VHH binders against Transcription initiation factor IIB (tfb). Designs and how they scored, part 4

Target 1, 335 residues: Transcription initiation factor IIB (tfb), of Methanocaldococcus jannaschii (q58192)
Amino acid sequence: SVDYNEPIIIKENGEIKVVKIGELIDKIIENSENIRREGILEIAKCKGIEVIAFNSNYKFKFMPVSEVSRHPVSEMFEIVVEGNKKVRVTRSHSVFTIRDNEVVPIRVDELKVGDILVLAKELPNIEEDIEIDKKFSKILGYIIAEGYYDDKKIVLSYDYNEKEFINETIDYFKSLNSDITIYSKDLNIQIEVKNKKIINLLKKLRVKNKRIPSIIFKSPYEIKKSFIDGIFNGKDAKVFVSKELAEDVIFLLLQIKENATINKKSINDIEVYEVRRITNIYTNRKLEKLINSDFIFLKIKEINKVEPTSGYAYDLTVPNAENFVAGFGGFVLHN

## First folded at step 16 (VHH; from K03 with W53Y K98R)

Design L05
Fold by ESMFold2 at other seeds, fold request of step 20:
Structure L05 (fold): chain B 335 residues (1-335), chain A 123 residues (1-123)
Amino acid sequence: as target 1 above (335 residues)
Amino acid sequence: QVQLVESGGGMVQPGGSLRLSCAASGFTFSDYGMSWVRRAPGKGPEWVSAISYSGGKTYYADSVKGRFTISRDNAKNTLYLQMNSLKPEDTALYYCARSGRSWGYGWYGMDVWGQGTQVTVSS
């Protein structure tokens, strides 16, 4: 079972999004008219939700969830692997390791620092026909990462030396007959844009949540890539104050066959997350099935006892697969 | 040495008011945009409001628009947040933060924060 706050990418009612597993499961259980109980375990049937699980070819796919469950817990363990990817799980829960070139489950209470765990190298790239272009996608990423908007205007700021992106932004909004005002102070440039059509689009996409919209997770590769380039402002690393946005970005990077390392920093008592993109990922394994797999194999750096977020631990049933992907960085968890 | 020190927090009844202050030192205050950011227990940081270097532009999160007023006095190197019609949901540790840009909104270059002042709204 896993902690309330662990991120999981799901497909629900045609939408792809990253949610907290505990929030998802609590909602399903509390809205269910027929809860099955096995001791302190609460179980509910689940329809219309898919999660990512691997198949016998070691490839990740969206697969249906048949049941969800939760149970009270007094302790959790945080597993931290190379790249500072992490997940909080119960003592008796199984994760996956590699043994004799086979991916096999292993219990958390049998793990030690230095052991190898299986994580996602890449995730399924679902592409639907979406009517947003690369230019808007890049600007949307920047708005989510750094922008402001209200009912009247969109506001974006730049360093003076970002001339190409500044010009791209201006040209895009000019092509839409927008009212554009440019301010400067020293080496800072601010662009204010009045365009009610675009502001209404941002509202429909719920950009105020500062999360990756579902249409991006479902978009063609080039749209996903442009959005990511906007988030990172053309750089290979970005500091996120929002953990949820950093989690979204990690899952999106996996969809475009990139990966990341995470560096948690503290500013006073506020945790921030530096995500650094990695575009060349290889498997240090010789068996062709493992080389061709969607897996990366990472060493455990830390195992820490932590308190549960909600007093409950959570789990999913994925028929036939018996696994799912969750956690900060894309851990493979046994169910 | 750059420093930001918040004050003015406390306990208040729902519907009440508080005025937060942030004293700045160690940098040219009037060159920087400033923000108020808050953190409720168990939640991540939430941007509340920002003000440009001169005070000529202000920005508010939807959750506080119409109730909170950000201002600055560049002669006194002080940032303010007037908080009216307070709700239990406003309970948080409030930080002032210096922006890496002149306009104050967003998270860019925001690496200078105060230690925060607690605001508790309870009945």
Scores: ipSAE 0.578, ipTM 0.840, lowest interface PAE 2.1, mean pLDDT 89
Fold by ESMFold2 at other seeds, fold request of step 20:
Structure L05 (fold): chain B 335 residues (1-335), chain A 123 residues (1-123)
Amino acid sequence: as target 1 above (335 residues)
Amino acid sequence: QVQLVESGGGMVQPGGSLRLSCAASGFTFSDYGMSWVRRAPGKGPEWVSAISYSGGKTYYADSVKGRFTISRDNAKNTLYLQMNSLKPEDTALYYCARSGRSWGYGWYGMDVWGQGTQVTVSS
């Protein structure tokens, strides 16, 4: 079973989004007409939700969830692997390791520092015919990462040396007949844009939440890539104060066949997350099935006993596959 | 040696007012945008308000707009947050933060943070 705050990418009613597994399951259980109880375990049937699971070819697909469950718990274990990817699970829960060139479950209470775990190398890229262009998607990524907007204006700031992106931003909004004001102070440029059509679109996309909109998770590769380039603004790393946005970015990177390392820092008890893009992914495995798989194999750095976020641990049933992807960095979890 | 020190926190009843101060040292205060960020118990940080290097532009989260006023006195190297009509939801540790650029809005490259001052709004 898995901790409340663990991120999981889902498909629900045609929308793709990253949610907290505990929030999702609590809502399903509390709104269910009938709940099966087996001792302390609460179980509800689940319809209309898909999660990512691997098949016998070691490929990830969206697969339907048949049931969800939760139970009270007093302890959790946080597993941290290389790259600072992490997940919180119960001692009896299974994750996946590799033995004799096969991907097999292993219980958390059998894990040791230095053991190898299976994580996602890439995720399914669902591409729908949705009207959104590359120029808007790049600017949208930048707005989410660094921008401000209200009912009157959009505000973006740049370092002076970002001239190509500055000109691209100006040209885009000029093409929409926007009112543009440019301010300069030292090596900083601020662009203020008034365009009610775009502001209304940002509201529809709920950009104030500073999360990746579902339309981006469902977009073609070139749109996803442009959006990510906007977030990172030509740099190979980005510091996020929002853990949730960093988690969204990790899942989106996996959809475009990139990966990342995470460097968590603490500044006066404020946690920030440096996400560094990795485009050269190597496997140290020689078996063709593992080379062609959607898996990456990472060593455990730490196993720590921690308190559960809620009083509960959570689980999903994926028929036939009996696994799902969750956690900060894309862990493969049994059950 | 770059330092931000918040003060002025305390306990206040709902509907009350409180004024926070942030003393800056070790850098040219008037070259930087500044922000207030808060963290409620058990929750992640939430950006509250920002002010440009000169004080000429201010920005507010929707949750505080109309109730909070950010200001700065560049001669005294001090940032302020006037908080009116306080609600229990405003209970948090309030941090002063320096932007990496001249306009301090949002999560814009904040690289220097204070230790925070506690604000508690309760009946």
Scores: ipSAE 0.480, ipTM 0.795, lowest interface PAE 2.9, mean pLDDT 88
Fold by ESMFold2, fold request of step 20:
Structure L05 (fold): chain B 335 residues (1-335), chain A 123 residues (1-123)
Amino acid sequence: as target 1 above (335 residues)
Amino acid sequence: QVQLVESGGGMVQPGGSLRLSCAASGFTFSDYGMSWVRRAPGKGPEWVSAISYSGGKTYYADSVKGRFTISRDNAKNTLYLQMNSLKPEDTALYYCARSGRSWGYGWYGMDVWGQGTQVTVSS
């Protein structure tokens, strides 16, 4: 079973989003008319939700969830692997390792530092027709990461030496006949844009949530890539104050066959997350099935006992697959 | 030594008001945008409000717009947050932060933070 705050990418009613597993399952259980209680275990049937699971070919796809459950716990274990990816799970829960070239479950209480775990190398790339283009998707990423908007205007700031991106922004909004005002102070540039059509689009996409919109998770590769480039502003690393946005970005990177390392920093007890992109992914296995798999194999750096976030641990049932992807960095968990 | 020190927190009833202050030292205060950020119990940081280097532009999160007013006095190197119509959901540790941008909004380059001042809104 898995801690409340662990991120999981889901598909629900055709929308793709990253949610906290505990928030999802608590909502399903508390809104269900048909809860089974087996002692302290609460179980509800689940329809209309898919999670990512691997099949017998070691490939990830969205698969339906049949049931969700929660139960009280008094301890969790935080497993940290190479690249500082991490997940919090119960002592008796199983994750996946590799043994004799087979991906097999292993209990958390059997793990030690140096053991190898199976994580996601890439995730399914769902591509649907969308109403936004490549130029807007880059600007959208920048708005979510750094921008401001209200009912009247969009506000973006740049360092003066970011001339290419500044010009791209100006040219894009000029092409839409927008009212543009540019301010300068020392080496800072601020661009204010008045365009009610774009502001209404930002509201439709729920950009105020400061999360990756579902339309991006479902977009063509080039749109996803442009959006990510906007978030990172042409750099290979980005510092996020929002853990949720950093988690979204990790899952999106996996959809475009990139990966990341994470560096958590504290500034006066405010935690920030540096995400560094990795585009050169290498498997250290020679068996063709493993080379062609959607898996990356990473060593455990730390195993730490921690307190559960909510006092509960959470699980879900994926029929036939008996696994799902969750956690900061895309862990594969047995269910 | 670059430093930010918040003050003015306390306990208030719902509907009450508080005024937070943030004293800045060790840098040219008028060159930087400034922000207020809060952290509620059990939650991550939430950006609240920002003000440009000159005080000419202000920005607010939707959750506080119309109730909170950010201001600055560059002659006194002080940032302020007037909080009116307070709600229990405003209960948090409030930090002031220096922005990496002159206009202060967003999270970019917030490298200097104060220690925070506690605001508690309870019946």
Scores: ipSAE 0.487, ipTM 0.796, lowest interface PAE 2.8, mean pLDDT 88
Fold by ESMFold2, look of step 21:
Structure L05 (fold): chain B 335 residues (1-335), chain A 123 residues (1-123)
Amino acid sequence: as target 1 above (335 residues)
Amino acid sequence: QVQLVESGGGMVQPGGSLRLSCAASGFTFSDYGMSWVRRAPGKGPEWVSAISYSGGKTYYADSVKGRFTISRDNAKNTLYLQMNSLKPEDTALYYCARSGRSWGYGWYGMDVWGQGTQVTVSS
């Protein structure tokens, strides 16, 4: 069972999004007409929700969830692996390791620092025919990461030396017959854009939430890639103040077969997350099935006892797979 | 020694008003955009408002637009946030932050923060 705040990518009513597992499950249980109780365990049937799970070929797919559950807990364990990916789970919950070239479950209370865990190397890249192009997707990523908009305008700021991206932004909005005003102060550039059609699109995409829109999680590879390039402003690392946006970005990177390391920093009690993109993840395995798998194998750096966020731990049932992907960095968890 | 020090927080009833101040020192205040950011217990930071280096441009989150007014006095190196029509949802620790850019909005280069001042809105 996992902690309330652990991120999980889901498909619900055709939309793909990253949610907190506890928020999802609490809502399902509290809205259910029929709660089954087994001791302290509350269980509800679940319809219309898919999560990512691996199949017998070690490939990740979206798979239906049949039930969700929660139970009270007094302790959690935070497992931190290479690249500072992390997940908070109960003592008795199983994760996956490698034994004799097979992926097998192992209980959290049997784990030691230095043990190998199975995580996601890549996630399913669902590609729909969508009506946004690469140039807009890059600018959309930048707006979500650093931009401002209201009912009247979109506002983007740049360092003076980012001339290529500044010109791309200006050219794009000019091609849409936008009203553009440019301000300059020392080495800083601000671009204000008036375009009602684009502002209405940003509202429909709920860009004010500063989360990756579902349409991006469902977009072609090149659109996802451009969006990510916009988030990172063409750089290999980005500092996120929003943990939720950082979590979204990690899942999106996995869809385009990239990965990341995470460096948590603290500034006056504000936690920030530096995410650094990496494109070369290789594991030394002899079996072709493991080499062709969607898995990466990472060593445990830390196991820390922590307090549960909500007083509950959460789980879900994926009937055919008995696993699901969750956590900051894409952990594979046994159900 | 770069510093930002907030003051003016307190407890008020719903519908009340507060004015927050942020005293800046150790840098040329008038060269930088500034922001207010808030954090409710158990939640992540939420950007509230920003103001350009000169005070000529202001930006607000939808949740506070029309109720909050950001301003600055560059002669006194002070940033302000006038908070009217306060709601319980405004309860948070409010931080003053310096932007890495002249216009203040967004998170870019925001590496100088105050310690925060508590605002509590309850009956």
Scores: ipSAE 0.584, ipTM 0.846, lowest interface PAE 2.0, mean pLDDT 88

Design L05
Fold by ESMFold2, fold request of step 20:
Structure L05 (fold): chain B 335 residues (1-335), chain A 123 residues (1-123)
Amino acid sequence: as target 1 above (335 residues)
Amino acid sequence: QVQLVESGGGMVQPGGSLRLSCAASGFTFSDYGMSWVRRAPGKGPEWVSAISYSGGKTYYADSVKGRFTISRDNAKNTLYLQMNSLKPEDTALYYCARSGRSWGYGWYGMDVWGQGTQVTVSS
């Protein structure tokens, strides 16, 4: 079972989003008319939700969830692997390792520092026909990462030396007949854009949540790539104060066959997350099925006992597959 | 020594008001945009409000717009947050932070933070 705060990418009624597993499952249980109890375990039937799980070919797909569950716990274990990816799980829960070139489950209480775990190298790239173009998607990424908007205007700020992106932004909004005002102070540039149609679109996409909109998770590769380039402002690393946005970005990077390392820092007890892109990643395995898999194999660096967030641990049932992807960095977890 | 020191927190009933202050020292205050950020118990940081270097532009999160007013006095090197119509949801540690940019909004370059001042809104 998995801690309340662990991120999980889901498809629900055609929308793709990253949610906290505990928030999702608590809501399903609280809204259920028929809760089955097996000892300390509370179980509810689930419909209309898919998660990412691997099949017998070691490929990830969205697969339906049939049931969700929770149970009280007094302890959790945080597993940290190479690249500082992490997940919090119960001691009796199983994750996946590799033994004799075969991917097999292993219990958390059997893990040791130095053991190899299976994580996602890439995730399914769902490509639906969408109405968002590459130019808008790049600017949308920047708005989500650093921008501001209200009922009247969109506000974007730049370092003076980011001339190419500044010009791209200006040219794009001019092509839409927007009212543009530019301010300068020292080495800083601020661009204010008035365009009611774009502001209404940002509201419809719920951009003020500062989360990746579902339409981006469902977009063609080129749109996803442009969006990511906007978030990172053409750089290979970005510091996020929002853990949730950093988690969204990790899942989106996996959809475009990129990966990342995470560097956590504290500023006066405020945690920030530096996400550094790794644009090419290779397996260190020679068996062709493992080379062609959607898996990466990472060494455990730390196993730490931690307190549960909610007093509960959470799980879900994926019939046939008996696994799902969750956690900061895309861990593969056994049902 | 670059430093930000908040004050003015406390306990207040729902519907009440508080005024937070942030005293700045060790840098040219009027060159920087400033922000208020809050952290509720068990939650991550939430950006609340920002003000440009001159005080000429202000920005607010939707959750506080119309209830909170950010201001600054550059002659006194002080940032303020007037909080009206307080709700239990406003309970948090409130930090002032110096922006890496002149306009203050967003998270860019926020490398100097105060210690935080506790605001508790309860009946």
Scores: ipSAE 0.549, ipTM 0.827, lowest interface PAE 2.3, mean pLDDT 89
Fold by ESMFold2, fold request of step 20:
Formats: sequence, structure tokens, C-alpha cells
Structure L05 (fold): chain B 335 residues (1-335), chain A 123 residues (1-123)
Amino acid sequence: as target 1 above (335 residues)
Amino acid sequence: QVQLVESGGGMVQPGGSLRLSCAASGFTFSDYGMSWVRRAPGKGPEWVSAISYSGGKTYYADSVKGRFTISRDNAKNTLYLQMNSLKPEDTALYYCARSGRSWGYGWYGMDVWGQGTQVTVSS
């Protein structure tokens, strides 16, 4: 079972999004007329939700969830692996390790620093036909990460040496017959854009939430890649104040076959998350099935006892697969 | 040392007002945009308002627009937030933050923060 705040990527009613597992499961249980109890465990049937799980070929796919559950808990364990990816799980919960070239479950209370865990190397890149081009997707990523808009205008700021991106922005909005005003102060450039059609599109996509829109999670690779480039402003690292946006970005990176390291920092008690992209991944495995798998194998750096967020631990049932992907960095968890 | 020090927080009843101040030192205040950010108990940071280096441009989150007014006095190296018509959901620790940009909006380059001043709105 996993902690309330652990992120999972789900498909629900055609939408792909990253949610907190506890928030999802609490909502399902509270809206269910068919709660089953087994001791301290509350269980509800679930329809219309898919999560990511691996199959017998060691490939990740969206798979239906049949049941959700929660139970009271007094302790959690935070497992930190290489790249500072982390997940909070119960002591008796199973994660996956590799043993004799096979991916097998192992209980959290049997883990030691230095043990190898199985995480996601990549996630399914489900591509639907969408009406968003690469230029808009890059600018959309920048707006979500750094931009401002209201009912009248979109406001984007740049360092003056970002000439290529500045020109791309101006050219894009000029091609849409937008009213563009440019301000400068020393080494800073501000671009104000008045375009009611684009502002209405940003509202439709709920960009004020500062989360990755579902349409991006469902988009072709090139659109996802351009969006990510916008988020990172063409750089290899970005500091996020929003943990939720950082989590969204990690899952999207996995969809484009990238990974990341995470560096949590505190600035006067404000936690921020530096995410650094990794565009090359490798494996030290010789078996073809493992080499071609969607897995990355990472060593445990730390195992820490932590307090549960909600007093409950949460779990999902994925029939036949008996696993799902969750956590900050894409851990593979056994039911 | 680069430093931001907030003051003016306190307990007020719903509908009341408070004025927050932020004293800046150790950098050229008039070169930077500034922001107010708040953190409610158990929640992550929420950007509230920003003001450009000169004070000529201001930006507000939808949740505070029309109720809060950001201002600055570059001669005194001080940032202000006038908070009117306060609601219980405005209860938070309020931080002053220096932007990495001259216009102050968003999260870019916010590596200089104050320690915060508590605002509590309760009846």
C-alpha cells in the first residue's frame, strides 16, 4: 500500500492526468454504494479507470483497475533510489527487484541500501490525433512554467540572449494577427500579446491550474517533446516550486523516453524541486528481454521511516498484471 | 547579505484589512521585480501578486484581484501588500520574494525569499 500523496498517471473518461492516489481512492470509496470490508481494509469496485502496469513482455501499458482499497496505517517507509527518485510505501508492501535475470516482487521490510529496484525507463506514448502544433505546444509549456495571462493579455518574459525563442514567440503570434508589445529593461525582455482566441484556448485547457493538460499527455511524440522544451526553456534543468507540476513533468519525460534526476532544496522553508533531464539511458543486462524492457534498474540510496500523510495507505488491483506504476520517478509496485 | 524581511502580519476578523511590508537589503532593489507568495497550512506555495522593477506593472492571482494591492517604494527599498476584504482562505504565511526577472510575475529565478509573516483571518 502507498501513501496518500504518491502520484499516479491515470486514464479516466478519455483524460490522461497525474493524480494523488489517496485523493483518487478516497473519492471512489466515498462515492461507492458497494463498500466491502475485510478486517481494517475498505475495498470498492472501480470502473472506467486505467493505470500503467507491465505485462509478461516487460512492457508498460494502460490497464483497467478493478478495485481500489485503503486501510489505516501508523508508519510509512520512504525509499530513495539513484537520481533521488522516491516513493512512500508500507513495510509489508512489495516492490520489484531483479533476481536471476527475472523481475520479482520483494517486500519493503526486506530491502537494504544498495539493493536494486525496478523502475520505469519509459511509459506508453499513446498518441491521439490532436489539433495542436509544435509551435503552440512549446509556447504552451512556457506559459505553464513561467507565463502570466488574464482576460486581456498573455505575458512572457525572456533574457535578451534567448533571441531564437524570442523570435519564435513573436513570429508565432504575428502569424495569428496578434497585437504584440515588447518591453525591455537591461537584459530582460517582456512580450505582451493580445489575442482573444488564444486566451480562450488557454482557459479551455485550464492553464491557470499550472498542470500539464490532458491533451499533451495524449499527443504525438513531437508535440510532447516541444511542450517539454518549452517547460525547460531549452535547458537541461529546471527548478519547480510546484511539486505537482514536477511530478507531471517526470511522467511526461518517461513518455518521451527521457528520465530525470531530482534535487529537493529548501529556500526559507519553501521546498523546491530541481529536475534535470537525462536523455540517454542504459542497462547492464545481457538478457534480450531485459535489454528490450521498459525497465530501468536503480540502487537504493536510503530507506527512511516517515509519517503517513492521511492515516491511510492505498492500493489498486490490476487484474492479471498485479502491478502498477506510482511515485515520484515511476516506481513499479506490486499489488 | 541579500535579505528580505517581512512584517505587518497578525490576526484579523473576516472583512478586515492588513498591510504587509518587506524590507530589502544587499542588492539593487530597483533592478528586480518582486512578488508576494503565500503558503496555507498543509498546502504548497501559492503565488499572490507581483510588481515590476519600477512599480509600473502589477499582476494578481485571480483569488486576490480587486482585494489586494501591491506597491513598492524604491527609495526605501520596501515592498508593500495592502490586503482588504480578507477572507478565512487568505490565512497563510506570506513571503516576499525577489524575481529573477524585472517584472516579477511567476516563479522564475525566485531564489531569494524572506522568512514570512503570518496572516490569520478568523472570527
Scores: ipSAE 0.592, ipTM 0.846, lowest interface PAE 2.1, mean pLDDT 89

